# VHH binders against Proteasome assembly chaperone 3 (psmG3): the designs that were tried, part 11

Target 1, 145 residues: Proteasome assembly chaperone 3 (psmG3), of Dictyostelium discoideum (Social amoeba) (q55g88)
Amino acid sequence: MNSLLIDSSNPSYDAMNNDNLKNSIEKNHPVKSKVLSKKINNVDTDIAISSFADAIFITISQNQKFNTWIRASKSDGILLDEPSYQIDTLLGNNQDVLFSIYARQLIENIGETSNKSLMLSISITDKSKDTFKQILSTIFENKVW
Key: E = the ipSAE of ESMFold2; O = the ipSAE of OpenDDE; V2 = 0.75 times the mean of E and O plus 0.25 times the DockQ between their complexes.

## First folded at step 5 (VHH; framework vhh_gefurulimab)

Design t4 (from p28 with T53S Y103F; at its last look DockQ between E and O 0.57; V2 from the best seeds 0.00; counts 0 for: pae O 3.1 > 2)
Fold by OpenDDE, look of step 5:
Structure t4 (fold): chain B 145 residues (1-145), chain A 122 residues (1-122)
Amino acid sequence: as target 1 above (145 residues)
Amino acid sequence: EVQLVESGGGLVKPGGSLRLSCAASGFTFSNYDAAWFRQAPGKEREFVSAIYSGGSTTYADSVKGRFTISRDNAKNSLYLQMNSLRAEDTAVYYCATGWSYLFTEPDEYDYWGQGTLVTVSS
C-alpha cells in the first residue's frame, strides 16, 4: 500500500507572473506633464496634458470642473491599412457632438506618432469654433507625445 | 506669419498625371487638418480632398480613385497626386489648413494658399 505522498508544495504559478509584469513597466518616472492656463476669448481655460505609458491624459476646463470623460483609441484596421479610431464617451453628456470632435482631433494627432490611447476630460462653457481652434492649437503646441 | 504656397500646376493632356505641392511655413503643418480645394472658371470653389492631423483621408466622389492626398511632415508639405486627369479637372487648386468640424466646407479652414492652375487639354 504505497501511499504516494503527492507533495502539494507546488509554488503557486501566480507569483512568477507578477514579477515579469513589473520589469516591463518602462521606468518613465516622472510622468511628463504640462499644465497651462490661458484666457481664450475672454474665458479662463485650464489645460493639462500628461503622457503615461499606455495613454495620453488631457483635461480641458473653463469652469474648473471636469464633466465629460471620453476615451479614444487607434485601432489597426484589418483591411485597408488605414488606421481607424474609436471614440467612446465614458461619463457625461453623450449628446454633445462637439466633445467627440475634440476627441477625434486629439486622437488623430496622437495616433500619427504614437499608439497610446487618449483619456480626455472636457468641461467647456464656450462652444464656439474659434475657442475650439485656440484650445487645440494650444494643446498641439504643447504636446508631450 | 502662416503661409501656404502651392506649386506643380501646369498644362497636361487628358489621361495624364500631375503632382501638386503645398509648402507650409509659420506653423507645424502636421498638427492641423489640411485640404485641397479647386475652383473652375465660373464655378464655385469645391472640395477635392482632405487629410486629418493623424493621416486619415477623404475624397470627393469626382476624384476618388484618381487623386491621392499625402503629407510629408519633415518637409512641412502637403501633396496631391492627380492621375487619370480629365478636362473637368481644369481649375485653380488651393491648399488649405485649419481645424475642421466639416472637412468639405471651405469656411472651416483658416489659411489658404494663392492657388496653382491646372489645365487639362488635348
Scores: ipSAE 0.035, ipTM 0.475, lowest interface PAE 3.1, mean pLDDT 86
Fold by ESMFold2, look of step 5:
Structure t4 (fold): chain B 145 residues (1-145), chain A 122 residues (1-122)
Amino acid sequence: as target 1 above (145 residues)
Amino acid sequence: EVQLVESGGGLVKPGGSLRLSCAASGFTFSNYDAAWFRQAPGKEREFVSAIYSGGSTTYADSVKGRFTISRDNAKNSLYLQMNSLRAEDTAVYYCATGWSYLFTEPDEYDYWGQGTLVTVSS
């Protein structure tokens, strides 16, 4: 992100101050992000994947009119011989478990190599198994983690 | 080319143990759920156990406490440790991969091995 520098009777001060802010932002580890648009089973599908310091944000959208928001993470409890994952619907009108199943598959993959949490925004029209597989395949081919 | 190859089957007496292996190649194994199914003569394939890519597991009631599924993503391998074997465990055991919805249905799994025979007999 660069800003327009306004040159006036004290241009070096203004330019110097703007440069310092820009440099500070870029030093703080810019996020990785991928944005994808595909037709999956003839349905326009938008996917955005972003990596932050402690979370992966994923949006999956075939319907632009409502969202379900789900948080997933490894459960607190290092005593298990086997990993445990927690999935919570934070917002939205979710009348079946499909969106939680998407979240489960994603956090299991994220959690294999990291402790980052997942924030998932999901809005899907085509709830078929084939679309499920193609969406997961697309995301895993474009990981940012 | 996607390939799943089972090994470790054989003849074992009741009460014995056996360890099955499945070697995966031609795809990113760590992205997939993996499962064991079995098929006895004259029967439909039935679910035995599954493991998520991240390591969480589930088991059919008939094998809980006796069988342990595990995976090694670095070696592209899936395992099934079978203890306290019984005659009814006799079957061809199949390795499968996919992304599970309910785990127990064969149509949730896209890729299958050729199978390895386990015979439990006196």
Scores: ipSAE 0.541, ipTM 0.825, lowest interface PAE 2.0, mean pLDDT 84
ESMFold2 (binder alone), look of step 5: mean pLDDT 84; pTM 0.859

## First folded at step 6 (VHH; framework vhh_gefurulimab)

Design u1 (from t1 with Y103F; at its last look DockQ between E and O 0.58; V2 from the best seeds 0.00; counts 0 for: pae E 2.1 > 2)
Fold by OpenDDE, look of step 6:
Structure u1 (fold): chain B 145 residues (1-145), chain A 122 residues (1-122)
Amino acid sequence: as target 1 above (145 residues)
Amino acid sequence: EVQLVESGGGLVKPGGSLRLSCAASGFTFSNYDAAWFRQAPGKEREFVSYIYTGGSTTYADSVKGRFTISRDNAKNSLYLQMNSLRAEDTAVYYCATGWSYLFTEPDEYDYWGQGTLVTVSS
């Protein structure tokens, strides 16, 4: 009855000191916020922009409603040297392609200088291209990132 | 005043390479998407390539794998590296900037250069 002494030589898992993960004291950068009210093509448009540690929050409203919520993020392409962007509608009944276009334009610009994700809440009544351009222009002139 | 100025065009043999440049001025170039279009003699202006502010790119099927669009926001510049050039690539090349719904449509862009001629001939 040869008792095979399985020499459980415990591989010394070098506990990579996770201490370096803890000391990333996310310097609590104060939330920077801008709130704007602008008449765009005769439509009152409210724009709020806030910068958090991990995300940019943008609200665009022409009807005082929060109808569509979109999350957008930049991902480092594993396979392609080119950055990829993910755009997800989180809330809202109307998957209007227009709102995805807003999100893409915004996250691309954010992603150029920041790794923060975008949380977009958008409710607009004027879906014209001119309104699109004016809204983006207004946001980009008031960047908080 | 907003201005886009293309350069780098010229005569090249089939299989050759060219690099086009577009210098932007008079606006914050980094806030806008950019594209290259081309127009061959007697043809309509056609989409070549598009680049977002963040660097994502797309290409027409006819130039995919041969052309590379890039931008340098610090220099307010747009580039088009053209490799393996063909006779059918002969055209006036235009740079354009703006925010687009449909990036393949010329009317989506707000600003245009005057164009630079690329001639591919043996």
Scores: ipSAE 0.651, ipTM 0.851, lowest interface PAE 0.7, mean pLDDT 89
Fold by ESMFold2, look of step 6:
Structure u1 (fold): chain B 145 residues (1-145), chain A 122 residues (1-122)
Amino acid sequence: as target 1 above (145 residues)
Amino acid sequence: EVQLVESGGGLVKPGGSLRLSCAASGFTFSNYDAAWFRQAPGKEREFVSYIYTGGSTTYADSVKGRFTISRDNAKNSLYLQMNSLRAEDTAVYYCATGWSYLFTEPDEYDYWGQGTLVTVSS
């Protein structure tokens, strides 16, 4: 950040620059976010949820280095009688049905009240039903949409 | 207290129609997927239809084209419109909610109603 750059010849410049930068960031980047770290079934679980103008970003990680990246969105151009959603694995193993199930649940909930897309980064060690339900419950208790 | 209460069952002739309702209370219904299952005497409970929170639907092959699932999240209600009923549709119909791993498996649902009887008989 600019506030970490020291200028001994103008101390008020650093204070003014830091305040202006903070105001500019908040004014120009209106992001709602939640960051959570908790144990779910004795597995450390990190969840980050961020809302942008066009997309919701969600990260779910249980101590794996490798994350699968999935995009999901409404298919507005072919919707006649019922909504349709598209789910695409952008990076990682697209054969893991569980990660697509997470993405489906999230985009369906997001799509109930908005047209925002989902970008999901996910790595799960505990693939049990109970962990799945606790992760979804945690996210829905902390929605930013 | 979480409750799911089915209604709309009854006796109907083959080829007839019924509309089932399920009223939900005690939880945030709009955050849960919902499903209909049925159980005939002496048989296992079997999947009928599923609807996501966002409105996407799926159906068992045996009911496709005849049954329509729908939901009204503002009224905390789930519906099943059943047309062209057959004797084989005779069963107790249950509504269920959850975030299903495998949506066709009854063990994956968190909340169940007590059921409503549908009898299709000449």
Scores: ipSAE 0.481, ipTM 0.776, lowest interface PAE 2.1, mean pLDDT 83
ESMFold2 (binder alone), look of step 6: mean pLDDT 86; pTM 0.870

Design u2 (from t1 with T97A; at its last look DockQ between E and O 0.57; V2 from the best seeds 0.00; counts 0 for: pae E 2.7 > 2)
Fold by OpenDDE, look of step 6:
Structure u2 (fold): chain B 145 residues (1-145), chain A 122 residues (1-122)
Amino acid sequence: as target 1 above (145 residues)
Amino acid sequence: EVQLVESGGGLVKPGGSLRLSCAASGFTFSNYDAAWFRQAPGKEREFVSYIYTGGSTTYADSVKGRFTISRDNAKNSLYLQMNSLRAEDTAVYYCAAGWSYLYTEPDEYDYWGQGTLVTVSS
């Protein structure tokens, strides 16, 4: 009864020194923030832009109502050489397609230079195209990313 | 002054290729989405392709798989690679920039070039 001692010489998993993961200490860059108040088409519009380590926060407000919250992110297209973007409404009663359009425009611009996600809080009373353009223009002129 | 200037148009045989360029100046092109439109003789201006600031693209069904839109924000430039050209692709091609709700609608764009003529003929 020859007991074949299978010498399971466990290949030495060279512990790839996880040290390279630790040294990506994302230098805690101080949160950069800009707060703007602008009259757009005779509507007082407050815009706040903040840059965190992993996300850009943008608040657009023309009223004191509860804001719609939207998350947007860029995904590395595995299959398609083209970037993919995910837009999700997190909070808010009405899925207004307009707010998704805002989110898409913003995350596309952010995604051009950054891998950060977008957290958008938006509550506007003027849903005109002109207001849309002026708001985006204002935000893009005041980028913190 | 804001300006978009198309180039690269010309005469090409069916099945041939052309690359159109659009040079932007006078504004921050990288902040704007961009598109190509075309207008054939006696026809309405029609949507060809759209590209977001981040690089996402869309195409008209008539050009899908044959045309490729791209941009170089560092060069303030927009491109349209046109392959497998057909007679029906004959048109003046226009570049446009802007933020759009409906990217297929010409009225959504803020800035336009003067156009470049593409003629596909045997």
Scores: ipSAE 0.615, ipTM 0.837, lowest interface PAE 0.8, mean pLDDT 89
Fold by ESMFold2, look of step 6:
Structure u2 (fold): chain B 145 residues (1-145), chain A 122 residues (1-122)
Amino acid sequence: as target 1 above (145 residues)
Amino acid sequence: EVQLVESGGGLVKPGGSLRLSCAASGFTFSNYDAAWFRQAPGKEREFVSYIYTGGSTTYADSVKGRFTISRDNAKNSLYLQMNSLRAEDTAVYYCAAGWSYLYTEPDEYDYWGQGTLVTVSS
C-alpha cells in the first residue's frame, strides 16, 4: 500500500534574479502561462494554461457559447493508502461526465508533484477519444507545473 | 525513438513470485498513465492493471490482491509485482502507456512494449 506524500516549500526571499545566486526557493512564484491555438481533428481548439501559487487554471475551448467549470483537488488519504481526488462541476450544461474525465486526468498529473488545485473551463464539440488524447498531449507538452 | 522494454519474465512454479519491470524512453513517461496487459496463447489480450500519473491504481478482478502495480516517474519505470502465481497467469505481459478513457481497452494506449513471457508450471 502507498501513501500520498506532499512536500511544501518554505518561504524565502530572493533579492536578485540571476543564475549565480539561485541558492533558495523563490518565496512567491511568478505566474506562468501559455496560450495555444491549433486545429485538432479539423476543429479549432484554444487552450490557455496558467499556474498560480495554489492553483492551475486551464481553459479548453472548441467554439462553444458556454463553458463548463470544474474544480478538482488532491485529497490526502489519512486513513487510505491510495491517492484521493475531489472533482466538482461548478457550472455546466448536460455534458458533465466527459468533462469530469478531462479534469481527472489533469488533476492526477498536477497532483504527482504538487498540492495545487485545478480550475478547468472546458467546452468541447468533438468528443471523440482521439481529440481527448490530442488535447491532453498538447497540455502536457506545454505544462507550467 | 520511443521505447517500452519489459523485463523480469521467466519460469516459476505455482505459488511463486515474479517482479516485472518496464523501462520507458523517448517520451515523457511521467505525463502518461500506464498499464499492464497480458495475452495467453489462443486468447485475446486482456487488461491486468492500470496506474494513473498521480498513483491511483485499478486491477482486473482475477489479479486483485495478488498483483501490485507501481511506478517510478523519476526513473521512467513501471513495475508489476506478481505473487501467488497460478497456471492461468501464464502469458506474455505487455506494458503500455496512454491516458485512460476506457482503461481496459488496448486501443486507448499510445505506446506498447514487445512483451515478456511469464510461464507458471510445475
Scores: ipSAE 0.367, ipTM 0.693, lowest interface PAE 2.7, mean pLDDT 82
ESMFold2 (binder alone), look of step 6: mean pLDDT 86; pTM 0.874

Design u3 (from t1 with E105R; at its last look DockQ between E and O 0.48; V2 from the best seeds 0.00; counts 0 for: pae E 2.8 > 2)
Fold by OpenDDE, look of step 6:
Structure u3 (fold): chain B 145 residues (1-145), chain A 122 residues (1-122)
Amino acid sequence: as target 1 above (145 residues)
Amino acid sequence: EVQLVESGGGLVKPGGSLRLSCAASGFTFSNYDAAWFRQAPGKEREFVSYIYTGGSTTYADSVKGRFTISRDNAKNSLYLQMNSLRAEDTAVYYCATGWSYLYTRPDEYDYWGQGTLVTVSS
């Protein structure tokens, strides 16, 4: 029973992953942050954006709460040369598709220039398309990544 | 003023290729998703492809594997590479941008080009 020890030590796979991770750690202290308060469609909207070494943290609140938490990340497709995105609701109401749309749009934009994941806290009272546009526009105008 | 201008349309034989371009101006193109639609004579405008700000793409089943949508945010440009063209691909092609919940619906897009004609004929 000759156990074919597949010598899986192909060193080339481990080296590529480690170098990409090392180069992504911006050693820049302090954490870059922006805090914004804006009236959007007559609703006070608070937006905070922070750039950490491993993630972008964004809070969107129209009621001074953080009800829903979403994590989003970009994955390099193994089979398809196209990047894929994973969106996970961690806390709060996962039935509202709108919040996933926010997360998707944000992580897609982040993923254009960064490999950082997204941590999103969102609590909005105005779920209109126009509010969606204005909030995202505001965030994208104030990128910290 | 917001403007989208399509180019690259023309006459091509079946099996041929074309590359459409859409030049955006008057707004921050990189902040918005984008899409291609087409309208054949006597038909309704139909979805072809869309691309998110970060590059994720979706295609209509009729063009999947043949068409490729891409964007260059630095150039404020949207592209559609069309390969293996068929007679049924004959249409006016439109680029569209904006925010959308339903990316396959034309009414969800805010800005539209004037369109460029693609004719596939032997």
Scores: ipSAE 0.189, ipTM 0.581, lowest interface PAE 2.0, mean pLDDT 87
Fold by ESMFold2, look of step 6:
Structure u3 (fold): chain B 145 residues (1-145), chain A 122 residues (1-122)
Amino acid sequence: as target 1 above (145 residues)
Amino acid sequence: EVQLVESGGGLVKPGGSLRLSCAASGFTFSNYDAAWFRQAPGKEREFVSYIYTGGSTTYADSVKGRFTISRDNAKNSLYLQMNSLRAEDTAVYYCATGWSYLYTRPDEYDYWGQGTLVTVSS
């Protein structure tokens, strides 16, 4: 599941003397991606963040097991004058509300400046509040939206 | 250097209104959730209201319908409009920011202001 969510599509190297290709790449809104590996409270943590036209894909992994997949988006208003967000676990363990809390924080931030949805792939071993804060801080210091 | 500075506290009579402000600096305010807490003499800090970065809000039962939390991310500011004030609303009010896991608990917040006093008295 991790292999499906970690893909860098950054423009990288096209030094083959083709100026027309460079112009085409610049005009096509290349995917912004950031891939990070970091120890958080002595646990290896891999984070990938990718911005597409309609969605932000984020992976957070502290192990090699299957990740939980969560989709989040702005909800069209049945509630007057307040934004609403929908969070759905699509695959994986939905008993642990912590992953929904991660998704809520991420979609609220994304939704402040855009209408993009969130696709989150998450597997967290260290469920402490300090790891929660450090993971969010890392993501928000490396936003691609 | 992170700073949160509350203002707008003062003396009001019961039934009156007051608007508190909190100015944030030294960090990206729009990335953080924000909250108001209050502390009456001899009591622990208690939750008043919370606002997510995206604008969703939550209130303590004791203030629902009377208080309104809002934020202006462009001005790095948090606000609390307090209407229909009662003597029991007398307290020092604090703003706080963080990514709260348990948003009603003070120990979940990273940054705090120094507080502004609200006194509701005849």
Scores: ipSAE 0.399, ipTM 0.742, lowest interface PAE 2.8, mean pLDDT 83
ESMFold2 (binder alone), look of step 6: mean pLDDT 86; pTM 0.880

Design u4 (from t1 with N31D; at its last look DockQ between E and O 0.05; V2 from the best seeds 0.00; counts 0 for: pae E 8.2 > 2, placed apart)
Fold by OpenDDE, look of step 6:
Structure u4 (fold): chain B 145 residues (1-145), chain A 122 residues (1-122)
Amino acid sequence: as target 1 above (145 residues)
Amino acid sequence: EVQLVESGGGLVKPGGSLRLSCAASGFTFSDYDAAWFRQAPGKEREFVSYIYTGGSTTYADSVKGRFTISRDNAKNSLYLQMNSLRAEDTAVYYCATGWSYLYTEPDEYDYWGQGTLVTVSS
């Protein structure tokens, strides 16, 4: 009754799987930040833009306050092959549609090149469309994504 | 009277290039944002690209890296440089201007051209 000891020692399979996991060293890219102060339609406007690993943070202030916080994200639509955007007011006045529009424009732009979400803090006194355009233009000219 | 007139469309082979132009008249073009839309046969009109008054631009994913939108305010003109054209780029291309918060939605634009046909075919 010759027990054929199948020498299963073939070591070659285990080595290849471990090395690919290690090199995903998430290169901790330093947070890129820009801070701008600009007069827009004669109103002092502070804009801060920061890029984190998972999100873009943007602060827009014309009164040195943090008022409304909005989260925006891009979702890959399962059905329509068209990206969808989710915009949620987290803190502050959710009745001001203008701030949601800011968030939408920003996340749409971010979504063109990045999958990062947007955290927006916005407090503005000038709600004119011209101011809107200038603020967005300023942000897009100084994007960190 | 406000008028937008597109030009530059035509027949091109896959991989080819075209440059579309849109001439604006009857208003101060520099004060408004501008965009390109396109409509393929049997499909809905879709966003291609837009440009802010300040010069910032955005593109649909389908054309990103291939198309470039630009404007010449002195000439009241909008342009779309289209490179690496594909069969799926075949459509009537429309120039649009207006004063909108949402730039990807056709219904938010106030003025439209008649369109120019771009056909990409071997």
Scores: ipSAE 0.022, ipTM 0.340, lowest interface PAE 5.5, mean pLDDT 85
Fold by ESMFold2, look of step 6:
Structure u4 (fold): chain B 145 residues (1-145), chain A 122 residues (1-122)
Amino acid sequence: as target 1 above (145 residues)
Amino acid sequence: EVQLVESGGGLVKPGGSLRLSCAASGFTFSDYDAAWFRQAPGKEREFVSYIYTGGSTTYADSVKGRFTISRDNAKNSLYLQMNSLRAEDTAVYYCATGWSYLYTEPDEYDYWGQGTLVTVSS
């Protein structure tokens, strides 16, 4: 039935050093993942959402050369009056608080049902209110948490 | 009863300094981002500075390096240290809090104070 045979004399003794060439989200990865590409207010927008054991990973990109990296987490169970959120820019431009506001909205929603942290990689060209609303709506329609 | 009350305004000479305060009450101040806006007579309110709950700050280009926003969540207070004041800084200064994803737009803020007048005049 097989049309070809492969020589088995070349064994791999370092098979753990194997990297996939494609984005892990597109290949039915064992983690819950969504990958989206759409035009929002005429700007091409790529969104990737993945759930890992301790974190939700979200990438939002509108054709920038570099992304800002932000970590967010919920502080809960210590003071039960109201939850608080910690948001830290790990890499990139921290003078644009809009990206921190994206992170705040995302971690507030994640924190309604879980204690997972957020790792956000973000670059936004269109900083308008309508694009903000559409990006968040798109993510919330495709939640993995 | 939600209240924001500004104080610390007054008359100063060019090159002088003022420190504005905003006392918040009737809500959980630490849950909100906060900002200062200003309004010169006959003009619309304009953005001055913003601080989010995690402490990151941003400033209008006209005040960068001269003004410093800060907050003390334990005292429910927002501050604006204003140095190297100029005549064009003359305005009523307002504190605002609320959730805002377009932090420079006044219509995106939920709570406002009544304002404190800063006059910079020789």
Scores: ipSAE 0.012, ipTM 0.347, lowest interface PAE 8.2, mean pLDDT 79
ESMFold2 (binder alone), look of step 6: mean pLDDT 86; pTM 0.873

Design u5 (from t1 with S100T; at its last look DockQ between E and O 0.59; V2 from the best seeds 0.00; counts 0 for: pae E 2.5 > 2)
Fold by OpenDDE, look of step 6:
Structure u5 (fold): chain B 145 residues (1-145), chain A 122 residues (1-122)
Amino acid sequence: as target 1 above (145 residues)
Amino acid sequence: EVQLVESGGGLVKPGGSLRLSCAASGFTFSNYDAAWFRQAPGKEREFVSYIYTGGSTTYADSVKGRFTISRDNAKNSLYLQMNSLRAEDTAVYYCATGWTYLYTEPDEYDYWGQGTLVTVSS
């Protein structure tokens, strides 16, 4: 009963040297930050924008109340050549569609030139469309990405 | 001065194709979402397509699969590729830009072009 030892010649999987992925020396770019205080429709509005290596942080505040925190990210569509965006409320009122609209507008703009995610903290008292436009305008005029 | 100028309209046969262009000037186009609307004779202006600054798109059901909206921010331009055109696509087409809560509502857009006429006829 001659046991034919099938010499399973191990195909030399050429280990594609994944080394090129490691040497992306994340050039530690210093965090760029802008802090702005502006009256928008007679409401004092504070806006802080910071650029980190992996995320853009934006804080919008018109009051001293607890902020809604939203994370937004761009995902490469697996099936569709079109990028998809994920928006998640982490903390705060999930029922306010307005904050998601802010997040979507911001992450779309960020995503045009950057793969960084968005961390948004927002607390506003004026939910008017005009205020929305002025806030976005202010942020986009002061991009750090 | 903010300006949007549409072009590319014309007469086309059913089943034909057209590409509309919208040239933006006087503002930072890349910071704004954009859309196409159309208005047929005797009809209300209706939503056609929307594109975010990042390139995400949406379409009216009536044009889905036939029309493609795109933008070139470097050229401050918006486009609408229209394929498989039908008689019911006959309208003045308008480009619009702005930040919107509801992108299907014309009143939410900040800037509008003068429109370009598309006529689909045998």
Scores: ipSAE 0.712, ipTM 0.877, lowest interface PAE 0.7, mean pLDDT 89
Fold by ESMFold2, look of step 6:
Structure u5 (fold): chain B 145 residues (1-145), chain A 122 residues (1-122)
Amino acid sequence: as target 1 above (145 residues)
Amino acid sequence: EVQLVESGGGLVKPGGSLRLSCAASGFTFSNYDAAWFRQAPGKEREFVSYIYTGGSTTYADSVKGRFTISRDNAKNSLYLQMNSLRAEDTAVYYCATGWTYLYTEPDEYDYWGQGTLVTVSS
C-alpha cells in the first residue's frame, strides 16, 4: 500500500534507490483498492474492491457473519459472437440464486473491459431489489478495473 | 436527463426484416444491462430479449433464431435485428435498461423508451 504513494518531489530522494524501487513496483502489480462503508436502506454495508494482476476481489458484507465465496470468469462461448461467463460457488450456500445474480452482474461489467476473473465474498441480509441496485451502483461508481 | 429513444419501426410483410435501434443518453449506458420488450394491442407487455453489459444474451422462446439483440457501447446504442417476421410480432417495441434480478419482469428495469411500432401485415 505505502509504495502507491511515492513522493517524487522529495529532493533528497536517491535516484538509484528510486530506480530499484520503481523496478520492483513495475514488476509487482500494485493492489488498487477501495474500501467503503455506508448505510443502505438503514443497513450498515461494507464493500471492499481490490484489483490484482489476474482477478478482481470484491467483498460485500451487511454483517460480520460467514460469507459465501463465488468465483466468476469470462470464457469463449460456443457461439463465436457471444461471450460466455462461468460462476461457481466455492464456499457457503451454493443454492442462493441472489448471490449468483450479484456475481453475474459484476463479472459481465468486469469482462466488458478486461479478462480478469472475479472473486466475490458476499453476505447480504437485506435482499430487496432496491438494496441490490444500490450496492451495484456503489461498486460501479468505485471501479478499480 | 436520462433518455432512451427507439427508432426503426414500420410496416413490413411477413417473412421480412426490420432493425430497431435505441439511442441512450444521460447515463453511463455501458454499466447497464438492456432489453427489448413488446406489447401487442390488448396484451401484457412481454419480454423479447436481454443483453448484459458484457454482451451475453437471452431470448424469449418465441423469437429465438429470428431476432438478434446487440449493443454498441461506444455509440450508446442498443439494437434488435428482427428477421423472418410474422403477424404475431406486430407490437410496440420498447427499449429498457437496468440491473435486474429477473430479466423477464418489466418492473425490474430503471429506464424505458416510449416505443416504436412494428406492424407485420400482408
Scores: ipSAE 0.437, ipTM 0.775, lowest interface PAE 2.5, mean pLDDT 84
ESMFold2 (binder alone), look of step 6: mean pLDDT 87; pTM 0.887

